# Designs tried in a protein design chat: miniprotein binders against q9h3h3. Part 35

Target 1, 235 residues: q9h3h3
Amino acid sequence: EDGFTAEHLAAEAMAADMDPWLVFDARTTPATELDAWLAKYPPSQVTRYGDPGSPNSEPVGWIAVYGQGYSPNSGDVQGLQAAWEALQTSGRPITPGTLRQLAITHHVLSGKWLMHLAPGFKLDHAWAGIARAVVEGQLQVAKVSPRAKEGGRQVICVYTDDFTDRLGVLEADSAIRAAGIKCLLTYKPDVYTYLGIYRANRWHLCPTLYESRFQLGGSARGSRVLDRANNVELT

## First folded at step 21 (miniprotein)

Design zA1
Fold by OpenDDE base, fold request of step 22:
Structure zA1 (fold): chain B 235 residues (1-235), chain A 103 residues (1-103)
Amino acid sequence: as target 1 above (235 residues)
Amino acid sequence: GSRELKREVRELILKAWLLIFKAMELANKGDVSEAIQVLREAADLFQEAAKLAQKAGDTEMAIKALEMAAMVLEWIARLLERQGKTDEAKQAKERAEQIKEKD
């Protein structure tokens, strides 16, 4: 499986962040227009580079939906990076707790549930469910990658404001499951990406904090959420 | 045409980000000198991307690519300062400022 390394996926995401986004903003656009917008810009048909015959003629980095309560706050990423560099030179132990404290100090607290889906009706349907959940206020913000390569998977990212708020992370999982999503979900804080911390780093830090698996007939949440750092079931 | 140039810009930007993440991994391994070298290559790619974006009439991307080049140079400066290379750090900061003034 020519699985893009986590580093390659991160580089693609950061490069995509520089391009224009197709955005539905529920703060300024009536919810009644969502269905028409979803029909106009299905993620399986929107192309990364604005290919001929696509709904977009220009490059698109992401397709996104902003909820009514969405407020963009990236925190102090530069300050975080400087503090990380200082920590490396200090010789102090680096733990998940250290990264958590750095993230809190610099207000770099965003994290996301990730799902990877093949292009097609299932992706577009999943995205429509997520977009509706955002517009209805069950989720704050979500984005989906456009089609980049034939046969390439697309990613849906559902953000939470604070990866240290376990309840908020679990509520987002519940909302995703309520939207009809049954695939595997992984939760990753953005702080690990900004510090270049991937799997197999020298500190043995795990950049995936949570894993959610769909469960038929299970608990009220319809999922089983594993804390990867502690190897503990949360639900 | 403008479309081919726009695509080339995106390819350069992706390469630059791949280098950034490579540099971060190198720095995290303690290979700071190698990380600085890779970041210099990334900054150069962002500057090249900006020039091509301007030629393509993609002004917004040109600005963003220059901003990224400046940010990478500021990062290089911080790493050089930590190595005690104060003069080289100053040169990197000055170059970052020059890029910001051209927008």
Scores: ipSAE 0.876, ipTM 0.948, lowest interface PAE 0.4, mean pLDDT 92
Fold by ESMFold2, look of step 21:
Structure zA1 (fold): chain B 235 residues (1-235), chain A 103 residues (1-103)
Amino acid sequence: as target 1 above (235 residues)
Amino acid sequence: GSRELKREVRELILKAWLLIFKAMELANKGDVSEAIQVLREAADLFQEAAKLAQKAGDTEMAIKALEMAAMVLEWIARLLERQGKTDEAKQAKERAEQIKEKD
């Protein structure tokens, strides 16, 4: 956190969504081309605005890999926001359960495991492992931020299509660990971003649902996952 | 040149998104009238970014920025409707529809 607020980070992500993405789409591209693509566009070298000497000459918002079975699922975000506005004026208590029901009703169910890494070989290696897991079918879709400024950390996002499907979220964690990732992972449903709900909110909601830590001994199965909202270990 | 202009477009887009999240924060605190004013500024910035993007030859960004301006105006209309300001809500909806017809 280099002095950015949560609002600033969310705004940067949404602005990046609007720029072109560099995409390896397994639905239309043979898996044998992945390694060449990864070598051409390492996330530590791709720049947000197409700086001189970069692999890209134009702005890039995200670098992404789509798995063979990836199906876009953005849901009814406008309806979600309208219902949220109505709920706040109703006088009803706002709880994690009401947020969950709102997300289900409006089909805004996507969420993501996040990892933050400094630019360089470790970032590029982690991204390559995740990208291969997506192309091989262990994960559905992932993206990584390009380099925006020197010294800034970059983020890898690994999506799941339903944050209410705890088994699916834990399976994604396991696949990330099997790809060799050992750093801290946090899981955030998209619904919190679309409603502007951050850690410092008057309802004391927890936008980070899960935290995953790698266990000693090195097996991918050995991750320890904590339910942050209920303070319960799930593994 | 065109490169400088394209960077200026991205600065406007980022500022517009910062205003969107500020408006969400205000609305979540119950400051809905203030949120609406901030959203009007965001919609204006998206339209400005779209005009600048078109001047830079960045047609895809121009279209996306106009779509965002329309979505913000529709959001403003929802908030005004809940305040009982039906005439102002209709004006915001009309503006959003006009923007969508152009792209």
Scores: ipSAE 0.811, ipTM 0.919, lowest interface PAE 0.5, mean pLDDT 88
Fold by ESMFold2, fold request of step 22:
Structure zA1 (fold): chain B 235 residues (1-235), chain A 103 residues (1-103)
Amino acid sequence: as target 1 above (235 residues)
Amino acid sequence: GSRELKREVRELILKAWLLIFKAMELANKGDVSEAIQVLREAADLFQEAAKLAQKAGDTEMAIKALEMAAMVLEWIARLLERQGKTDEAKQAKERAEQIKEKD
């Protein structure tokens, strides 16, 4: 069941990738224009297919903000997939280390913190905070799904460029929390999606590398991050 | 009208991606022949989506759908080669090249 749900969400994301995006690009647009852009395109009101009454009249796959240092790099995804197929027929054991090496070899190193929120003020406020963090340089790039189904949850993705850079991933978590985000965050390297590896996979790989929970009760106020593969807290 | 046709294009694209992920699951379980069959359907859906997108004036989606169809066919060829089905792999590669050359 969980594999089916993840599969369907992945397919929707890949289909959305192919549609036009609404982008605020800090590399070409002054930061002073961000607030007006956010007001024009709140993710709770931008619709996936351009529904009547929407700010958009045409399909929108994603709403995105690119930071000053954003440089697109998807890596060698086809080479990754071919090597994965060869690995499965080689008899070599498939482990988290094997996956990591494959991702490094093919330069498919991107990953993302994910958060799911219902449409409304909380979603729009969370997105605005993330977008500002990107424009200010605390985060590199983020996107949010438009509204596709009645009352359904939407996803904010905050990307990091190298899932093997633990410090960078944890600093992104901290920047997300500094933007006022209190919901559960999960971190997933893109490589798992490109290889069709979900929670119920036969290798017992853990596609969610980290889990971040907001920690208000502690004096430090921040997050508690769990390394899901090793079941160890990273404080 | 054209707007309804663009919606149909997006439905085909989503269906094709669902088939891609189904094929990944099948291949990851070792059911490679079934995966190839599902991928052939995905490639056909991407090509159908491209034709409809062209009729709707959605040129960017038409190009992207054709690129995806070609990539799926190249993937099919790779899997067929591993099964030792060299002639079928060559046919899939030829179909992918025909899609790329129609520029």
Scores: ipSAE 0.830, ipTM 0.925, lowest interface PAE 0.5, mean pLDDT 89
Fold by OpenDDE base, fold request of step 22:
Formats: structure tokens, sequence, C-alpha cells
Structure zA1 (fold): chain B 235 residues (1-235), chain A 103 residues (1-103)
């Protein structure tokens, strides 16, 4: 779709992870300060490199909100990579089940709902809704990319702790929809990124596990969630 | 100025990550030797980024860039070990350790 390959977006994300983050941590900061923080750092105005006239003078990788239940756990990514390399050397069949098992074994279970939005009021409003949902405990953690290029889309990532927990993934979708988000959402486990598995991989593994489409007048969830691997609607 | 150097650092880091993902794809295709070469280039870019970051007074980024260089070298070592290239693997590990000790 957009001229950036999935690899380029992944590389930009990993490079952004190395820069300082603007974080609202609900564990240490009162929820009453969220509105002031959102007003100070609107994602449409925060620039990736700290451009003149931006709210930030220094480079910012991400703007993030941590909920009360947030605990950073990256798992054993190096062990995962080593096991993946060993698996490839073994010539054993590689399936979505294989990746799931590797992820479980190495505790690399994080995944995220992704939405891409143009810079502006709609992005800032969407982010404010997500940030509030995180602070209120409906979501655990979210981040948004700063403005990198003029006219470039920004990404909001809403994380879940376990991509293998279908109910947790669906609950996060519901919370995102309740926050007023109507765009297309895609859910991607981090394990696929760490293993360099993109849409055009030799194993035909789909790195997007779920797709959520907003539904007007539908069930209490306000979305249709498609299991992309099985091509089955879950809602 | 410092701002220009900081931007150059970020450009090098982005290039290094692009190489990492390219290397992962190559390795996933079975082109492990080519993946190793690409990872070597990535490690070099992280080291260059660290030097520029230090020159810019961005000490935190310099440390992170060196950590990434070391991690990439450790990855190279693992790949070389699997190829039976034990001496080359040892050299890569030693280089990774040398980077970690300079911090």
Amino acid sequence: as target 1 above (235 residues)
Amino acid sequence: GSRELKREVRELILKAWLLIFKAMELANKGDVSEAIQVLREAADLFQEAAKLAQKAGDTEMAIKALEMAAMVLEWIARLLERQGKTDEAKQAKERAEQIKEKD
C-alpha cells in the first residue's frame, strides 16, 4: 500500500526505539495530568528529529502511555533468534504453529494493533482517546510515532501482552473502538518482526494475524475481526 | 553543528537497521554467508554512528549504538559457529567484547 516496504517501517520503528521517548506513565503520574500532557505533546506536532518550532527540541522516537498494569517484558529475543536459526538449519517444516511455539518458549508474546493516520487533528484526537483508555486501564500500553516527514502517516501501536490470547486481542480491539477509532486495524505479533518474517516470506506466513474493520450498527464490539491465517471472522 | 551530526547519526542507525532486516531475509532464504556480510556492514554503521554521536555530545546514543554493534557481532558469531567457522566466530565475539569494554 504505502511506498514503504514492511522492512522499511520495521527499520524505522527499531531506529525510533533507540531515541528518547516522551512517556506518560500512569503508575507514577496522576491521571488528572493526562490532558495537560496531551496538550503539551500532540503527536501531529512532535517531530522525529526535534525540528524548530516543535514541542520537542531533541529527537523523539515515540510518544507513549503506560497503564497501571504495564510491565515491560521483552522476553528472550536473542534466544528466539538462535532457536529460529537452528530450526532453519534443521530443515524442519515451519508453520504458524512453529512460530507460536517459539514465541511461547522464549516468552516473546507481545503483539500490537496498528493504525496509520495522517497528521492532524484526527490523529491527535485518536491518540487522546487511546491514551485515556490506557490510563483508565482499558488498555495496557500504547505508543504513537512522531511526525517524521511532511504528509507522512503516523502509526499508533496498541499493545497486548499475549498474541496467543485471542480474547485479550479482541478486548483490545473493543477498547480501541470504544475510544472512537473507526479506521482499519491490523494486529501483528512482535515475534514476526524479530525473525524478519514479512508478507512475502518463503513459508507464506502471514505476519498480520488479525484485521479489524469498523462496523456501523453491528454488535456491541463495533467491529468485525478477521483471523487472517484461517480466513475466519471471529466476531 | 551538533544538530546536523545528530541527524547524521540517526541516518546511519536507520541504514544499519535496514541492513539488519535485509540480513534476516537473506538468512531466512538460506543465504547465511551473505547475511553475515550484511550484518558486518550493519555493525560498522553502528560503530560509525557511535563515533559521531560522541562527537555530537550525544553520549546516550553513542552507548546504545555501541551496544547494537556488539549485539550484531554476537549474532555474526552465532551464524559463523553454525557454519563451522569457529575461528571467525571467536574473532567476532572478541570484537563484541572489546566494544562492550570501551563503554
Scores: ipSAE 0.879, ipTM 0.948, lowest interface PAE 0.4, mean pLDDT 92
Fold by OpenDDE base, fold request of step 22:
Structure zA1 (fold): chain B 235 residues (1-235), chain A 103 residues (1-103)
Amino acid sequence: as target 1 above (235 residues)
Amino acid sequence: GSRELKREVRELILKAWLLIFKAMELANKGDVSEAIQVLREAADLFQEAAKLAQKAGDTEMAIKALEMAAMVLEWIARLLERQGKTDEAKQAKERAEQIKEKD
């Protein structure tokens, strides 16, 4: 971890969400334009603040690709937060099952596979592979952080609609691996971020539900996926 | 120049979000009163960011920063209501409404 706490990374992500995004929307833009768009806005060159010589002259929060099946559904985050506050006041036990039920009740079910990569060709190549997989319908939506600091890692986020759908989470891992990505992946539901549940919380809740490690000659998926909550290998 | 102001706006926004996450952690520890104070500071930073964004001609960011300030104030109001501080909660709600009406 590049000296940034999970909280700092979450704050940077939320701040970036407020800035303009560079978006390729496959619902409105022909897939044939993707390569030109990727060449115009390589993530390693797009700068967070629109630095001189960058492809962007203005601040950019994220570079994103929306698939044909993408439907933004943020759920009821405010209702979730209010219910969470009420739960804490009640003194009832808080478990991963409790959070799952809160997430379901308030329709806050989004989660993401995360990968951290150094700026450069490998990042741009990984992003191009993910963007292609989104446009081809293997993934629904993905985003990548622009270059913020020299030597700082950039993050690619690949979203799934429902963190409680284990099959959907595993299918996204398979699609990421099929795109040629070999780095470590971690899966995090957004509900944990919205509730301020990080590592070392008082309830011992792990905000990382899954970990995917690339394996040569392994399962048909090319990865081993660990359920972190149950400490069980799924693949 | 406008570019420097735009950067300052984003630095304030980042600080405000850091405070939000700090406040969530404090609230999760049971330090609700301290969380409310930290959230008040976050709301003030979003309002300051909005003013600077307006000066920079970044109207979209100014609107978003005001929306965030209002949302944080509404959150403060909910926390105060749970503490039985109904008058303070009402003041926070009224301030949030005033921000929304200026948009």
Scores: ipSAE 0.876, ipTM 0.948, lowest interface PAE 0.4, mean pLDDT 92

Design zA1
Fold by ESMFold2, fold request of step 22:
Structure zA1 (fold): chain B 235 residues (1-235), chain A 103 residues (1-103)
Amino acid sequence: as target 1 above (235 residues)
Amino acid sequence: GSRELKREVRELILKAWLLIFKAMELANKGDVSEAIQVLREAADLFQEAAKLAQKAGDTEMAIKALEMAAMVLEWIARLLERQGKTDEAKQAKERAEQIKEKD
């Protein structure tokens, strides 16, 4: 169940990347226009394929907000994949340190906090809070999937530029919680997706580095964050 | 009409990506020859999606689908080279180059 659903979600995300995106770019658009844009394109109503009656007439892959400090940084994904293939034929042990080093060497360092929500006002409210946090500079960039099928959950992705920067990843978690988000968050580096490494893998690698759980009244940061690979609470 | 064709294009694109991830899983298990065969099917689906996208007037997707087909074929060539199958790798590279000279 776990492997199939993760593989299918990854494939859907890659296919969505190839379609047009609806973008609010704070680098070129005044912040005062954000509320109108959010009202025009709520993620619960924007459809993946441009269904009749939706706000969009054409396919939309993602709805995204770019912060003023957003700097696109593409890594060497092809080189990463080639090095991975060579490593598998070498007989050398494959460990979390090996993956980390490959990601550093090839500059594939992005990762994301993920939250999954059903379509509706709670999703649209959560997205609006995240989008405001991005435009205000507390987060760098976020995207949300459009609606694809009735009752299907949608995903909000909040990116960080370097998964090896634990402090930066934890600061993003804090900013998400400050925006009022109470659901479970999981953090996944992009490198695992590009190499096809899911939870059920033969190296016992953990593609989910961190889990963040809302903590009512018990923490100044508002969450309890676990390092999933080491089973250690970081907060 | 055109909307129906654009929807079919996206279904082909999704199927091609599912095959890519299946191929990565196979390669990660050491089944490289099987992964190559699955990747060939993915490349074919991207080319089919590109043809259908062009018919639908979806030029941007047609271009992206052809780029993906070429990238998959280059990946196949890399895997074949590592297996010592130099002639087959050359054929995959030639097919990728032919796709890049798109019409």
Scores: ipSAE 0.795, ipTM 0.915, lowest interface PAE 0.6, mean pLDDT 89

Design zA10
Fold by OpenDDE base, fold request of step 25:
Structure zA10 (fold): chain B 235 residues (1-235), chain A 103 residues (1-103)
Amino acid sequence: as target 1 above (235 residues)
Amino acid sequence: GSRELKREVRELILKAWLLIFKAMELANKGDVSEAIQVLREAADLFQEAAKLAQKAGDREMAIKALEMAAMVLEWIARLLERQGKDDEAKQAKERAEQIKEED
């Protein structure tokens, strides 16, 4: 794992969310323009701070693609945080089920498949496959981090609307695999980030719910998905 | 000058977010008083970032940084209320509202 703590990666992501994004929105832009947009803004060349010689002259937080069915819903993050703090004060047991219920109550249900890739052709090719899958309607929304430092990995995030919908999470994995992605994938709900729940927390909660490994000649999905919380293979 | 200022703004924002996540961890450990102190520092960094962004002509970032400062102050207020420090909580809320009105 890259020497960055999960906290540092989360802080970088939240800081990047505040900067302008390079967005291809399939709701307003013809799908025929996607290839030209991908060629103009390859993730391996787009720089976080708009470095000289990059395709962007200004800072960019994320490169993103929105599908035709995409509707942003952030839920009640402040209410979630307040309820979490009250729960801690109550001394009640905290379980994965407790977090699930808090997330449902406050409509903070988003989660994402994550892949970490080195800058270069493989990253740009992976991103192009994901972007096409979003525009074609197999995925709803995805984003990729711009290049920040030499040798630093970039992350592609593929979102699902509901981390509690196991079928939807598995369908997104299948679509990512169909796009030609063969690397390790991890699925993380956003609720764990908003509550500051990382690895080695006092409740032994795992912020990674699923892990997907590519498998040649295996299931029709082309991957094996592990439920990390229960240590059970789902596929 | 403007490019350097824009970089400094982003460095401050990153530091502020690191403090937010540190504060979340502290609060999750039950060290709420230390979490509040760390969040105060984060709010100050967002306000500093906003001032620098204004100087750099980055109005959008200035607004976002002020919004974050206000949200952090509202969080501090909630934590203070749980400690029974209602007067300090009120002051934090009032400061958050002042920041929102200046935008």
Scores: ipSAE 0.872, ipTM 0.947, lowest interface PAE 0.4, mean pLDDT 92
Fold by OpenDDE base, last read:
Structure zA10 (fold): chain B 235 residues (1-235), chain A 103 residues (1-103)
Amino acid sequence: as target 1 above (235 residues)
Amino acid sequence: GSRELKREVRELILKAWLLIFKAMELANKGDVSEAIQVLREAADLFQEAAKLAQKAGDREMAIKALEMAAMVLEWIARLLERQGKDDEAKQAKERAEQIKEED
């Protein structure tokens, strides 16, 4: 299937991280300006390379919204990588618990809910809902990929500070659902990306920890969240 | 000319990241020697991207690309040390330091 490998998507994301971002920072910008900013930079029209006729004339890696409680903390990624390499050399068994402990030790705890949407009104509407939730303090930070030339799906990433905090992960899902998002969501810790752990790894580690499906008339959260590692429903 | 150069820079950066993730997979499989070779190619691509970014007047991208090249070289050095190739590791570290001093 013509699907970009998880590695390719990760490489695109890392390359995009190096480009300038279009950011709405709720810490410095009044919330009343959000609607004008969203209208100026709809993600379906912002182009990755600043194509003629786009709202941006220069390359843009991401469109992002920072909440009032947002504090960037990347942890010790280099230390994490070194510890991971040492662990592989030791021949010790590698488990999801091992990765969790490495992530905690090196403070690489960020994770994100991911949704993939086609460019257009539905994407822009979804993004607007998420951006409002961030500015209102229901979410900490979110980003959306700009439009690529090939018309592929755009990704919205909604971050949580700690993938080991199940309640925080579930609260973010609830906030996303409250924003009107009905698509499939997958939650991925960043630690798996930094260690090059993909779906087909030799340790059978699943880089997707959670899956959220929208449910009509169900729990107060409006979603069913599955723990993918244990195949257990959490909600 | 500047726009074309900026695009070429991004293409090189994307290729370099693809190589990084390939190298991670190789290293995770135990193919450390091949991973090192792939990472060397990634470092070279970041350096090339930096040179093109400078020509394009994109100083910020040039700095970021050089930082990535240095980081990749430091990674190579760590992998070489684990292989007992201390002299080659030292050379990789020295090259990483030289790149950082050029910024």
Scores: ipSAE 0.873, ipTM 0.947, lowest interface PAE 0.4, mean pLDDT 92
Fold by ESMFold2, last read:
Structure zA10 (fold): chain B 235 residues (1-235), chain A 103 residues (1-103)
Amino acid sequence: as target 1 above (235 residues)
Amino acid sequence: GSRELKREVRELILKAWLLIFKAMELANKGDVSEAIQVLREAADLFQEAAKLAQKAGDREMAIKALEMAAMVLEWIARLLERQGKDDEAKQAKERAEQIKEED
C-alpha cells in the first residue's frame, strides 16, 4: 500500500480509536438482541462525527462486536517501540524474522483481515454477516468504520489474536467467506502500524502478510490465499 | 458553537496523529533529531486539543488528549536518552508528569 496513503489511514484509525465506540459485547449481552442492534446502527448510517439525522448524536470512532471468547490484549507496545529504536542503532540487520521475534517478545501479536466496501446495503449486509459470525463464535472480534462526510469507502476489520499462527489466520479467512464475503481481503499484523512500517519502507518488509481472493468458477467455492512475502499460494 | 469546537478538536487530534506517523517515518530514516521536533509539535497539538475539548464540554476527549500528550513526551524522553541528552530527557519527563497531574 502507498506509504503516504497508509500513513493517513493509520492516523485516521488512531484518531477514531480515541472517540467512543458502539459495541455489541456478546460476553454481557444476549445474542437475541444482536439483530435489533444491527438494525439500529448500520455502518452506512452511523456517522463519524454525529451528523444530524444519524442514529448517533455524538462522535463514534468504531462500531464493534466482541465475541464470547474475546480477551483484549494489545501487548507491550511501548517496550516494542523502545526495542525497535535500539535495534535500528545496533547495526543488526532488520529482517522479517527479526520483526516477528520482536513482536513475540513484546506480545504484540494481534492482526486483522481487512475489507474495504463502498457505503450502502452491501456494506451493511457484509457487516451483519461478520457480526453474526462473531456472536456465534466463528470469529473473535470485529469492527467497522462509521460513515464519514466524504462518503468514501469504509473498512471492516476482523481480528485474530496471533499473526504467527497461520492456521488461526486461515480459519478466520474461511469463516469470513462462510459469511458470504466475496471481496478482496488483506491481512496486516498490528506490529507494522505501531512501528510505522508501510509498503514503501527501506527494509522491503511486507506489512501485508496475506491476500485472500474469492475463488471463481465453481460451486465448491473457497479462498485463494497468497503469502505476500513469498508469493506462494497457500490454498 | 460547541459543535464547531468538537469538530475542531477532532481536526487537531488527526493532525497530531499525522505528526506522530511523520515522526516515526523520520526516525526510521535515522533523522531522530527532526523526529523529536515533530513529536514536540504533536504533544503541543494534543494539549491544544484537550483545552478546546474542555471548552466544548467534551470531557472524555480532553482526558484522552492529555494522556496522549504525556505518552508522546515519554517517547521524546526515551529518544533523547538514546542520544545521551539526559537533561532534555528529564525536562520531557517532567512535562509529561505535569500533564498527568492536570489530567
Scores: ipSAE 0.830, ipTM 0.926, lowest interface PAE 0.5, mean pLDDT 89
Fold by ESMFold2, last read:
Structure zA10 (fold): chain B 235 residues (1-235), chain A 103 residues (1-103)
Amino acid sequence: as target 1 above (235 residues)
Amino acid sequence: GSRELKREVRELILKAWLLIFKAMELANKGDVSEAIQVLREAADLFQEAAKLAQKAGDREMAIKALEMAAMVLEWIARLLERQGKDDEAKQAKERAEQIKEED
């Protein structure tokens, strides 16, 4: 009785991308309005399809916050996909280094820290902390899924602009922890999603680059970060 | 009513995305001809979703669904060109351009 596959979850996320989003844009909205907006649209109450009794009457794909420095830049995704297709027919080996170079060449460098939380106070509290960190400039952009009809975990995505910049990725983890987040975080570059590469791929590529675990009494920032590909602790 | 039609649109969109990910899996296994066939079905579903969205008064989703259909057809054309099937690639490109003009 397995309810979902990785493909089904990805398809739901991509379908959600196509619906309207509820956005707080710090570039055009005063920071003093954030708390009222968060109270109006808690992710535990905003529904995917506009259910009766929810704050939204129409479908919502995502709830998002854009920081003051936010500049949308997906890179050359079509060129990346074409180069990937050509590489697969070339007979040359596909390695983590090859994939990294494709991402650099085509400027598809974004990635995200992910956290999964059940609906309720913990989700809404975590989202509020992340949203404040974005508006205050410690993070660039974040989004959270709305409540789905069948219930279950929701996801918060915190984006970074360059997965090859390890220091920047670790600084984002630190900013997330400073916002009071204690759950498991995983980091995934967007390039793997655009190429349809998941954990059980035939090249043994590792789409999850980092795991971050909160540790009581640990480092000053409270994180223990593991490099998944090399099985090496970075903190 | 209109709300029920909007739900049906989202069901078609989800089904189309499931086909896209199936096609990615097939292509990554080397089954490119099968991937192209699955992508054709995805493009058809996006166009059907767009027609249903127009009927429901959901203009923004109708536009986005047509844009996705065109993008899938351009992807099909690229795959066909790599197989040396230039006539079929041209047909997919022409269909994509027709969809963009109607948008």
Scores: ipSAE 0.811, ipTM 0.922, lowest interface PAE 0.5, mean pLDDT 89
Fold by OpenDDE base, fold request of step 25:
Structure zA10 (fold): chain B 235 residues (1-235), chain A 103 residues (1-103)
Amino acid sequence: as target 1 above (235 residues)
Amino acid sequence: GSRELKREVRELILKAWLLIFKAMELANKGDVSEAIQVLREAADLFQEAAKLAQKAGDREMAIKALEMAAMVLEWIARLLERQGKDDEAKQAKERAEQIKEED
């Protein structure tokens, strides 16, 4: 809808991963410093390239918060890619189950809830809520894109360790909703990005596993979560 | 100035990543030869980005850009091996190794 393909957003994300991050690490920094850090680096004001008058003078790829339980594990992405290439050469059927097994085998299990928001108070407020939830241990890790262009939407990513753990994915949705987030959320495993599997692929694989819609008076989670692959409501 | 160079570096990196994802899509469609060509362009852009980053005094970015160039070349080598082009694959690997040694 916003003219940016999923591929362009993925390319921007990967390019941003190469730049320095502004990180609040709850493992090393007291939680009492979070409010001052949020005030210093509001996502709507932090610029991708360190523009004049921004809080950052140098390029920033992401603004991130690490929780107490955060442990970076990317798995074997290269092994995953090689296995994927071999699978394509074999002519064996490729299914969502096949990708799940590849992801498990290579320990590439990370996934994220995604939300896109316009720059401004609503974004900064949403980010502050998520950052608190991470520091309080309700979420493990989150990041937000800096302001790149005038009028461009920013993305908040809330990670889970295992996209195959449906309960963990749903718990993260609940924590995001408890933080006051009411926008549409989509859940994407990283494995699909690493394999270049996007919308309209030849295998009809859906890279978005879940969709969460806010609902008043709905489940105790405050959302309806749809399994997109099976078109089944989970909540 | 250094700021302009830093911006140019980021623009090259973004272009290179766009090419990577294009190449992934091509490879997934079975257009492996075209994917290889696109990846070669991506590797060249990362190398150019590294050179500009070095000129800008951004050593960390220069290293990361070279690492990406090497990784892309290693990917090209794997794709060439799948095509039975072992000599070309070897050349791509050797070039990747050379890039890693320049750091």
Scores: ipSAE 0.872, ipTM 0.946, lowest interface PAE 0.4, mean pLDDT 92

